# Ledger of designs, part 8: VHH binders against Formyltetrahydrofolate deformylase 1, mitochondrial (PURU1)

Target 1, 298 residues: Formyltetrahydrofolate deformylase 1, mitochondrial (PURU1), of Arabidopsis thaliana (Mouse-ear cress) (q93yq3)
Amino acid sequence: GESLDSSVSPVLIPGVHVFHCQDAVGIVAKLSDCIAAKGGNILGYDVFVPENNNVFYSRSEFIFDPVKWPRSQVDEDFQTIAQRYGALNSVVRVPSIDPKYKIALLLSKQDHCLVEMLHKWQDGKLPVDITCVISNHERASNTHVMRFLERHGIPYHYVSTTKENKREDDILELVKDTDFLVLARYMQILSGNFLKGYGKDVINIHHGLLPSFKGGYPAKQAFDAGVKLIGATSHFVTEELDSGPIIEQMVESVSHRDNLRSFVQKSEDLEKKCLTRAIKSYCELRVLPYGTNKTVVF

## First folded at step 20 (VHH; from z05 with D109E)

Design bb1
Fold by ESMFold2, look of step 22:
Structure bb1 (fold): chain B 298 residues (1-298), chain A 121 residues (1-121)
Amino acid sequence: as target 1 above (298 residues)
Amino acid sequence: EVQLVESGGGLVQPGGSLRLSCAASGFTFSDHAMAWYRQAPGKGRELVAGITEKGWTSYAESVKGRFTISRDNAKNTLYLQMNSLRPEDTAVYYCAATGRRYGPFYRFEYWGQGTLVTVSS
């Protein structure tokens, strides 16, 4: 450890706090004072109070000196405020101290989302630990993606599935040590028993603008129909297909000047960007559940 | 399968006490936040008290100082000690546990069948 006397410049580190409670006067003042009283500095603050819903949501970004305000004390100080407002939902992350989220990636044949996530992960732009990659398609060991996984010590698990046997118990065992699961174009439908057995969040990428166009809608069908907009949706997985709370949506214009190849390329670019942004937002505590099937995305 | 089974409800006079218990199974109890909710006739369910996996508690204003939530992780059991009971505490009390959250906040997905508490002379 470093010397912490007055002759040493403090190392300031970023923290994030998210909060949800019944709405009341003075919540922001109390939360802001908590940070300021410890010498912290707020870099950003977002608040959402839905109309006639009597609830309060906030997300703050701040920097602080962990010697002056130790990590456990940060939790306690915010929890004291939570108790004042009768709330349980107070969550702090300090990325330089807290363990990264551990994720597993599931995919089928197409790997454009996986490749994008691996590149972002390698560049330090996706703050996760990737515990494994699981696919129902075998891949040759000499491909670029398989060499990447081997080089970084990320296991690849081939799990041969059929529509009669999705091998969900095998998948559950492989992902039991993860914080959430990412479906990066996994084309098997996860059962309600899987979702209950896993018990943690599962984030999917869907080709199309939900809630419309549920299920598969191949790029060729959209191209032949002459659509002028294409979309991608990243959402939480629930028992109801393509109906879970939405995290991120992206759209792009298409026209008669697109051939099938350029149309497909635009679609794939949307999917990889949409999923990557959704995962980053989730890890940065920007995605907060709201209502029965909505999200606040700060 | 997740199961939550409440017990300890009954009839009690104003000023009296009751202790509710909730036996939990089908999940790793110590990893979950737990809560007690109540529902009086003609009203919606309201949060009474909650307790996190780290043991931090929170209470509705109407029960602060009178009710105490606690958990025994070795026995997979949630408790609610209710003291100084009032007629307005009359309700069906439900045990709840977190499930899938869709983010960092607690979302109470699993519910017991409820136990009736009646506070009357």
Scores: ipSAE 0.707, ipTM 0.854, lowest interface PAE 1.0, mean pLDDT 90
Fold by ESMFold2, fold request of step 23:
Structure bb1 (fold): chain B 298 residues (1-298), chain A 121 residues (1-121)
Amino acid sequence: as target 1 above (298 residues)
Amino acid sequence: EVQLVESGGGLVQPGGSLRLSCAASGFTFSDHAMAWYRQAPGKGRELVAGITEKGWTSYAESVKGRFTISRDNAKNTLYLQMNSLRPEDTAVYYCAATGRRYGPFYRFEYWGQGTLVTVSS
């Protein structure tokens, strides 16, 4: 009705729903009607139906009143629609209510990706809880990174490794209570046994445009070779090195006007931006598996 | 090491019933979605039924009303009750469990060796 007390306003909060099933007539109508029937308002809707695969993917963003549409009922209402289409893949996140993803960060010597992620996290731009940082390199307690971690109560774990003992059982124990793992320039190859034992997603950053440029290629060597294009790729880790589904890629031109310092700075800037965007997209449910080794990124 | 071991397959007449079991080990069973797939001779594997860690179920249209998927988290066991069996249900039935997902959706990474169900007069 007409308001006689404008001080009473419903608090609307954002929600995200992602859905995957076999393609059928009327899926979008049914999903959108579910939101509308509960007084929700759609702010964005993305759909992908690949040719000749007969599957449907969607991601919706909406706002709603959590008093009118309680959090558990949101799950149940969408799951009822999933059952109608014979689907298991219906996922809702409500960032203001749902627990943030818990992550651990692994790195070796170079910390440019870690530093960027910590700053974005501090600024509220990465919606995660960082449970710990793990490295095979010890760092002095008086460094900026170590003081930052101490000040924010984030444990740093030094795990000395060799080629013969990567200490993967120790790492598994440290990360058992995480939702996914982030390799922020961790230069050890995780074994198939580690990946199966962890059993959850592991996201990596690679310098280069995969599947091209697999493996290591030090920045100095690329600079001396006179490359004109550099890139970075963030991807899921699988047993096959640098071959998992790609989440985000970024590129930048370089030229003869770049000296070694500016070339390295551009490379590091790509890596940290690429990884950060990939993690944000993952947490916002924008990254959906597709086919054998592809992703839909909404 | 993740292991899934199916049992309960066999020969049954049309209209009959069977109950399949899948014993699971090597992972925290209650944290994973589980499914039954089947593969008829000369065909690809198809989803028969799935059940989430929260107990939500989904069924292929061809088995709705006849098959019931269930789980016992205390015994780490997945079940498929198959009623009103038809010759078209003849297949090897596989137990599957989720693993790494590469995003928010279930991906069935672990598979049993299968149990044969034959529906014939």
Scores: ipSAE 0.718, ipTM 0.856, lowest interface PAE 1.0, mean pLDDT 90
Fold by ESMFold2 at other seeds, look of step 20:
Structure bb1 (fold): chain B 298 residues (1-298), chain A 121 residues (1-121)
Amino acid sequence: as target 1 above (298 residues)
Amino acid sequence: EVQLVESGGGLVQPGGSLRLSCAASGFTFSDHAMAWYRQAPGKGRELVAGITEKGWTSYAESVKGRFTISRDNAKNTLYLQMNSLRPEDTAVYYCAATGRRYGPFYRFEYWGQGTLVTVSS
């Protein structure tokens, strides 16, 4: 229905739809018609059909008038198409209406990833609500990071840990009201019991190009090995260390002119950028599971 | 620990009906999407029907109009009503539930041991 108040112009808002089903003729036409029939307009559309699979993946970005196409009707209309294709995997997000993802951030001593994420979040470049920051290291209240957290009302929880007691039940309680968990250089290995108890996605940052350089392969080892590329990998956490599906990787060239300090600086810069990009892609529905341990990243 | 226990399989004549049940425990049932899969001898597992936490359903083309998936969140139980059974429906039927997703899509991480359905004349 049109507005009868001529002083109010329609406010067009963005929406994102992701879809996965068995490949079939005409899927894109049906999805685009769903949007167009309601007066929406597609601004971007990505499709992936693997060569040796009979499956279809898509991500569309569109704008629409939520008065003409109410939020619940958007869900119903796409679900009708999903049912036509025998699919369950139809997901819509409308950032201006839908609640932001709630996340908790875990870290140990090093805070370069946390600092970058907080800055991107403050700049509106990371579309999340940060419920808390958890660390197994206590920090002085007058540090830049702690004053930032206080200023923005983000709780910091110190959870002292030992090898014998990682205090995972305490952490589970602190993060129970979150959509996913971010390990921003948390140097304790999360147990299988923690992962099952949490039951939602956990995203990590690793200081190397997985699957190579699993475990603790610090910049010193890369420097001594004479590598010509360094990198960082952001991935989903599974019970097997550093083996979950990869979301984002970043690389930088190095040479004989780099010393250990420059390797560390380059590595930290890659890690913070890689993690923040992975979280943003996840929240924008760009990261879709594919195969046994792969992702589509639109 | 998540547990899914199927029941209700058996031998039935073509055209007959069966109702499968899946008792679920070890998680908050209402927060999860559920599905029935089946596996015939020598074939891979295939999705038969799925149902979301909001109650939206989807069916494989081969079972549309004959099978009905449903859930009872108060009893933590998933059902599959199977009508007008055909010999090609013969398979082990598995109950499945979502777990960690690695993104927005449903990923079925938890599985029952299966219940055999045999349709023969």
Scores: ipSAE 0.695, ipTM 0.853, lowest interface PAE 1.0, mean pLDDT 89
Fold by ESMFold2 at other seeds, last read:
Structure bb1 (fold): chain B 298 residues (1-298), chain A 121 residues (1-121)
Amino acid sequence: as target 1 above (298 residues)
Amino acid sequence: EVQLVESGGGLVQPGGSLRLSCAASGFTFSDHAMAWYRQAPGKGRELVAGITEKGWTSYAESVKGRFTISRDNAKNTLYLQMNSLRPEDTAVYYCAATGRRYGPFYRFEYWGQGTLVTVSS
């Protein structure tokens, strides 16, 4: 017995703004006033001012009405403030409007990281579009991962490689329409020529706590040595092996109660969690470059 | 293979003008943010002006209103118009371009050789 409601109500949507400039009094006040003047509401605000280098980093999360504050105007209003502070680095993302990051996933034999990422992606926990999966190993079509990829229309590309033939031109062509790459246990070293040709970020997972344990350190060797802690590091790839800026690190205890199988299982679980968190943080604009080889991670 | 080559520096009287150019090659110029930095003797390298792919500009406070950064994507060239020059503008001026960013912010990875600007009588 009630009247039909045909009114259009405002939908408040989330936005994220990250900012970097020389430190000065009043930056947060100016940025927050910009949001408030347009009727937006701040839900979170992180600031970092490192000692001894007079720079300012911030990340804000806010909600706003995109009819009242159109997407392009959001960019322009923050850019006007950036110009006031002599800054180039002002970036807004509005996840409900902006296109998701497009990624490709590269792996070799082990698929524990790929499987975790596919599950998180399916559940809406990773805000990406996965354009393809590339591997230097064939996989049978009746495996869980291959059936998942087929069901979701995600191409799987087998690209056989050796140390003498990396097939990097083929890989470059397959990934040219991506925003960044994820090495989900890709055990071939990408050349400097590949990294320059791709020209965008590449995120890797390493089975140890960098800078310790650079390179390979097989799980069996660590198990036989009786280590009590294992780690995983997710980092940006550079020309120097396992030396790029670190995004996320995780650690787990192991003991004499672990056999080789449980030890490996713990290591793999750590790697998949570490990589997934790093990618989520990257996509949410939480990972900001800092200094020569460091990151701020809000 | 990325190359940035500055030109147009020289000796100029106070109050004079110069226009610096930076010829770029080895990458898709229009996809990159560009900047001018300068380094005076005994000092660190400092940002003078930057320009994004979309043409948004930013200037150091010391040069606002006197310097203008611009780009010509058809010629793969970055410019810096310097007016009302002062002795404190004396420095080697470097052209810079972005590369891999490690996140959302611009990171200037590629650098030119520099061009000397001397402002004195």
Scores: ipSAE 0.664, ipTM 0.831, lowest interface PAE 1.2, mean pLDDT 90

Design bb1
Fold by ESMFold2 at other seeds, fold request of step 23:
Structure bb1 (fold): chain B 298 residues (1-298), chain A 121 residues (1-121)
Amino acid sequence: as target 1 above (298 residues)
Amino acid sequence: EVQLVESGGGLVQPGGSLRLSCAASGFTFSDHAMAWYRQAPGKGRELVAGITEKGWTSYAESVKGRFTISRDNAKNTLYLQMNSLRPEDTAVYYCAATGRRYGPFYRFEYWGQGTLVTVSS
């Protein structure tokens, strides 16, 4: 046994803190002092105070030494500040220590969103654990996607649905050990009973710029109508179809130079990018509820 | 099926005390944040006090030092001890529990029917 080399530098790790309370003088000073007093260094700080609305939102991103500022003490120190401001909403994530969010992916026939999410997940660019993939469409085991899922140990569950039975109790059992659910082009409407039974967030991708074009709007119909702008919306699922708080929206121009194939490709590219960004933002604590049906997205 | 049932409201003189209770069922009580809200006639609901699953509490400025929120996880019950009551505390008091959040913050989705507290001479 030799002594450890005393020249070894401490390993600093990233942390994120989000905060919401009634607005007051000095909140940022207190929050930043908390981080600095523990030797942390702030890399980014976002604040939103709505006009004529006495509330405060913030997101800080910092690095710190977890030996000097243990994970549980980070929570306690920020909660002490939260109590000073009469607040309950103080949340910390430390990605290198905290478990990743566990998600399940639901889809129907089209897999462009699933494929993009799997690739981003494999590349380390989507900070989740994917517990399973659920679909109401059977897929051949020799397809690229199915071989990918098997190689990585991600179960694929075919749940045959009918007009009379959407198999929601079976789906609830499959997803019971998840933090949130992602509808990656799942074309069945989830019932209010499903949403209450699941009791956690469900994130969807919709073709189009909500609140316009609620429900289905086939790409060929939009193409034949000669639209010049297409979009995609990722939002939280509520009992009212396509009406939940919006997380991310993306747009792209189309023109007479697009044929149906290039039009569909542009639309699918928007959807997969929009959904992926929404999930990443959610996991990084960038998506904060605001008002009745709005979000702050830092 | 989530159920929240308040009790303990009534008529009390200024300076008096009341203890409100909220019996909860249909969810794992210890995993949820809980709160008391109140609504005076002609006004919106306002937060009175909240308590997290870890026991952290918060209070509206108007009730600090007079009200105490607490929870008994073994009995699935939320309490509000109200001391030094004032006429402006007159309201229907609602028990609330978290549900779907749309992000990381507590959002109170489940509500009881309320219990009336009247503070008057």
Scores: ipSAE 0.684, ipTM 0.833, lowest interface PAE 1.0, mean pLDDT 90
Fold by ESMFold2, last read:
Parts: sequence; structure tokens; C-alpha cells
Structure bb1 (fold): chain B 298 residues (1-298), chain A 121 residues (1-121)
Amino acid sequence: as target 1 above (298 residues)
Amino acid sequence: EVQLVESGGGLVQPGGSLRLSCAASGFTFSDHAMAWYRQAPGKGRELVAGITEKGWTSYAESVKGRFTISRDNAKNTLYLQMNSLRPEDTAVYYCAATGRRYGPFYRFEYWGQGTLVTVSS
């Protein structure tokens, strides 16, 4: 019939591949040949070989025709190369086909990070599905953030906590259907038992430049100390406080012209920007842990 | 509580065979990648073979064609069939399972106590 007479143009979609193996001659050639053999076109390619480790890391961005190179075949073709190099770590994401990461957001009293993330999410700039927001602080239903959550059907769970009971089993139940957690200024320390029970990544925002300034360092204290730089660090949560692999760090200058209010505003702006960028980088497969506590961030 | 318990190690002549088993509990076994690592005297711990939750396998070059990793999700058990054993295969063999990854790659967080394999005349 009619379809026999019409011309069909391919629709190209983006894909991302990340790879890790022992370093060897020719890895990039094999990976790029795989893409090219299927008619894919590489738009970006990043490689890192750390000095003295004999390991290889790469991230490629490419476009391809999913009719010509079906999603499952993409996985199989890259896994064949992984087997050639004795590698277990070959990961493909195709954002237009693959489901978005599901996250839960945890916070305490301050909501500047939550608000920024919700706005970026609404604008399509944060590629996640937000399953719920959890807080150890109750919020009035008539606030802007609570109305936003209600309008978008995002549950808000108030989980009252004490020093003796952080309600971690309740939180685990609430987040069981998530791919990772985001601590958007959650001021309770998650226990080792929680981290093991959750078993997936937890990303935090810290109000300073780690490994410096571990723990609390109130904004007024830094202001009174006369610092000339402020920072924020987003990192993975581990059993050791504020010591997990760093994903993103940001800095800003402050001066004598900053009063406490402008100082705090700059700090909050760094935190929300740093956390948002870290989550986007994680979802785009740009964050690749290496060594015991380092990251490659492509 | 995640537990990995290896068994099947022992003394074997060169050219012989052994089958290692790893009984796993405390997590949903089918959702995790599993691996065998080994540590020879005076050396670092090295990957021997891995198997993903999707069944993809990968082998160190030194064991390709001689060792076979497999999993039985119904029994929550990981296996390593070791054939044509050589003196350089002498090591403590460890079962490992993924946990928190800090990104998209597998990271083996949970480890067994190890089982000794000795290959000697």
C-alpha cells in the first residue's frame, strides 16, 4: 500500500556509554568502531587513564537510529567489547527510552536546595522522577513549597525524629522504590545500618569545601572569622561523616562588603547550584568513582 | 545482614579441578552482580571472574578457558568451576557482592571470609 511509496527518514536519539577496564592499546578504537559500525555518530568522547593505576575510563556521547541499532543490541554490542577486555563495567543509557532515575529528597528546616531542585525539575533541567520529599520538620500546607508539592502530586512525609530515634526504618520503607537519595540539607546523620539497608547511593550537600570544614560550621561563625572564600561540596554519603567521594565543589569570593545576610545568601546559592549540578552529572553518567575515595567527573 | 560463605577449597594436584561455592544471604541475590577475587601470598587481591545480574560474565586473562563462573538465583549461590589448575592459581578465593556503588559501575562492597585453594605437587 501507501507506506511503500513514502520516504522514511531516520530519527536519531542520543546515547551515553561509560566504560572501565585495565588500560590497553586500542580500547578507544574498538569502542568507536562499535558505534560507527551501527551508523552511530560520536558527538563527544572523554578518556581518563590515571597515572600509575593501569586502568582506563571513558564516556562517550553519540546519536544513533534505534530502528537500525535496537536498545538491547546496544547493550549486547558493548558487552561483547567488555568481555574482550575482561571488564564488568560497561553501562549504556539512552535518555529518551530508558526510565528516569527515581529519587527521594530528604531535608530538615532549610528548604533552599529543595526549592531549587523542584524548579529545575519542573523546567525539565533535572532528569529525575521525584517520588517523595521526606523531612523531620512539619510544614504548613499553605506555604509555596507545600502547594507546589501538592499541585504536582509529590508526597511530603513528615517523620518526627529524636536523638534516640531517627526513624530510619520508616524512611527505608518510604524510599524502597528509588534509585538514589538526595540529602537537600538533611541535618540528621544517617547510620551505617541505614546505609547498608538502603544499599544504593546517597548524595549530600555540605556547606563547605571538604575535606576541610567537616561537620557543622555555622554561617555566622565563618562570617565572624573573616573568610574570603566560601564553598559548597556535594558528595556521596558513607559511614564516615562528610568523607565520601566528592562529586562537585563550588566556591565564591566574599569580602568586607558582605553583611551577614548577603554572606548567607551567597552560601545558600552555592549549595543549591552545587547540589543540582552534582545530581545532573550523576544522572548523565559523568561521575565515575575511582580509587578508594576519588571520582572522575566527565 | 549480608553474609557470603565460601566453600570447596582444598589441596589439589596441578591439572586438577575444584568447584567453589558461595552461599549468599541478607539481600536480593538476583539484583546484584557477583564476583570471585583471589589473593596469592604477598600479592594484592585481584578479580578472577565476575557475573552480572543479567548473566554477563567476565574473566581475568589468566583464567580464561579454565574457569567458569555461574550463579543459581533460586539457591542464592555463586559458583566457580576451576579446571586445569596451576601452581600460580594458589590463593585465598573470596566471594564478593555489589552494594553501594557511588556511580554507575559495580563496586564490590560485601566479602566472604575466603576459602584456600592450594595447587601443588
Scores: ipSAE 0.690, ipTM 0.856, lowest interface PAE 1.2, mean pLDDT 90
Fold by ESMFold2, last read:
Structure bb1 (fold): chain B 298 residues (1-298), chain A 121 residues (1-121)
Amino acid sequence: as target 1 above (298 residues)
Amino acid sequence: EVQLVESGGGLVQPGGSLRLSCAASGFTFSDHAMAWYRQAPGKGRELVAGITEKGWTSYAESVKGRFTISRDNAKNTLYLQMNSLRPEDTAVYYCAATGRRYGPFYRFEYWGQGTLVTVSS
C-alpha cells in the first residue's frame, strides 16, 4: 500500500515472546492484541496448558517494525501484561537486534558433535557466536577440524587434564564471557564447584536414553548385549550425573546386521543430531522449565 | 550450602491470619526468584505465590486478594502474609528458591522442609 505511493517500505524484523503464568481466561487475546496494537503480525503461536496444573505456557513468533515499536518498548509492553496476569516468566528475543548467545564447546577425543555444530553454525542454522573450543586432547594442526577452526578464527584451547587435576579454574577463565556451555562429548565430570562458579547453563549430550544408561556405557557393551534400540539424550548438567532436565531425545533401531562399526556410526549420528537440535531449541527460547525436572519444548 | 528454613505455621481458626517466614542462606538472595508452594493431604504440591528478584509477584487464583508475598533482601527473608484463612488452606507450606542455571526462566531448585498450617474451628 504505502510502497505503491513511492514511500519507503518498512523493514520488518522477527520477534519471539515466551509467556508462563497461572492459567486464566483471555491470555492469548491480550497477548495477541498487544502485538497487533503495535502493528505487529503473528506468524506462529504455540500454547500448552497441562492437565490439572492450572498453568499456561505460550511461545509466539511475530514480525514488527522496530521504528514503530522500539526494542525497549516491546519489553515494557509485554511486562505490563505480565504484571496483569502475575506471570512467572515473560521473555522477549529479537534476533536481529539482541546479541547472539556466546558459547564455548568442550570435548574430549571424539569430535563428531563438534564437527556437526561447526557445520550448522557455518550454514547459519545455529544462531550463536562460538567463542572457543576447549579440549583435554591435543590435535594435530593439519586435521580437518583444526583447519576449520583456524579459517574461521575460533580459538582451540588444549587443557591437559589428569584424574588428579581437571584444570577447572583454567576452564572457568576461558569461558567467563559466555552465555552457556556445550559439552560436545566432554568425558570429564564437571564438579559441583565448577558448576557453582560458572553459574550459567551447561548442556550435555549423553549416548543413551536417560534415565537409563547413566554414566559410561561403552558402545561395545551395548553391542555385545544385543540391544535393538539405541538412543541419545541432550540435557542440562547438574551436580548429579546425567540427571538434569532433558531437552531432546532421539532413537534409532539396530539389529543383528550391524557390526560394531555400523553400530557406533549410528550412535554417533544420533548424538550429533540430538545435541544440535537441543542447542537450537534453547537459543530460540523453545525450552521452558516444567515441573520439578521436566521441560516444555515448543 | 543453600538452606531455606520456614517458620510461622500453626493452628488458626477460619477467618484468621498467619505470617510465614523463610530464612535463606548460602546464596545471593537478591539475585533469585522465590516462591511459596503448598501440599494438602492427598494432593500434589502447588504454587501459592511467587516473587521475582525485581519484585514482581504472582498468585494462585485461590489465594489472590487474601495472601501477600514479600521479600526483605536486607534480611534474606521471604514472607507470606495469609489473611482470611479457610479450611481449604490447610497444608504444609514450602519455601522455594531458583538456582538460575536452567535458561532465562525461573525453575525452583531449592526447597525448605515445610511448615504446617492448619485452619480448623
Scores: ipSAE 0.244, ipTM 0.553, lowest interface PAE 3.4, mean pLDDT 87
Fold by ESMFold2, fold request of step 23:
Structure bb1 (fold): chain B 298 residues (1-298), chain A 121 residues (1-121)
Amino acid sequence: as target 1 above (298 residues)
Amino acid sequence: EVQLVESGGGLVQPGGSLRLSCAASGFTFSDHAMAWYRQAPGKGRELVAGITEKGWTSYAESVKGRFTISRDNAKNTLYLQMNSLRPEDTAVYYCAATGRRYGPFYRFEYWGQGTLVTVSS
């Protein structure tokens, strides 16, 4: 045959596989062999087997040659293993090929989470496409946030709402082409009808360490109570207020030396970091549902 | 409102066959994974078979080779063909559909009322 330049190497790209099935001997060996047989190389591997359940969870990161192992064949090969174990839950993402998740951001008055997410998105550190920003508060076009949105071609939709008129059909229309919804300090409670109508995941940020301090004023309430630790919780939204599966929690110390202003600043810093990390983990397939209301977060 | 209505259950002899149907409404059927679960008296509910929106199927070990799950997206209907039935297959069979997933895995949020299958002489 024709001589080839031995310095030419295949272009390798990253892939992620997550898997859930009934626990059995040899699952990791079978999954890793699937990757190795196609010339792929595992860079990371996480496994969780609960003590009292007979179930298996895994997340693997690997690199592979997409010419040798085409994207659709990757899905098919892992699905064959899933069928061997009676499982439906075999999911692959290949970030360089697969479309980014499309999201909409909802907020009310406070924009600290929105600003952080926009900066991370601009820096390439938040792997999403932002379809639009929706708020029940009108903002002047000369503000820094509105100028940022205009410069990057991200629509801002003002939807005037009240407790009695949440305008959820208008919001549903605006978000119909998204993969999931992010509540970046949206202070109206989404109804069960909205959640059923949207039918996809909704991720929220809450003051405090849920399930403690449910409600609308955890920062002020915690400050008045004299707490020494504050927190933020990012979770999936369900019909039950502030009770959905938790994705990420963060904490920070406070003391008598904090006034309300510095206390709020610390709380806002936790919220924006917590929400951003939760969204990134979700998009990287690190957040796996577990049990009735729990998550595995690899 | 999401509705799932099972039909086709009944009494059959061991070794017999039965076909279950599940009529679905209130959602875009083709966008959802579907499954059959069953619950025998005094037992927990267990997955029998599932089928994804892309048509991939998976089966419990106890029914592999005997049961076939299928879907007709034009009729919004899920099927379970059950062959070589055994007394251990006696259960109420439930149709299930995915909803909100809370991550990448299928989570079955919507359920029918069930249809009874009895395998006995």
Scores: ipSAE 0.723, ipTM 0.864, lowest interface PAE 1.0, mean pLDDT 90

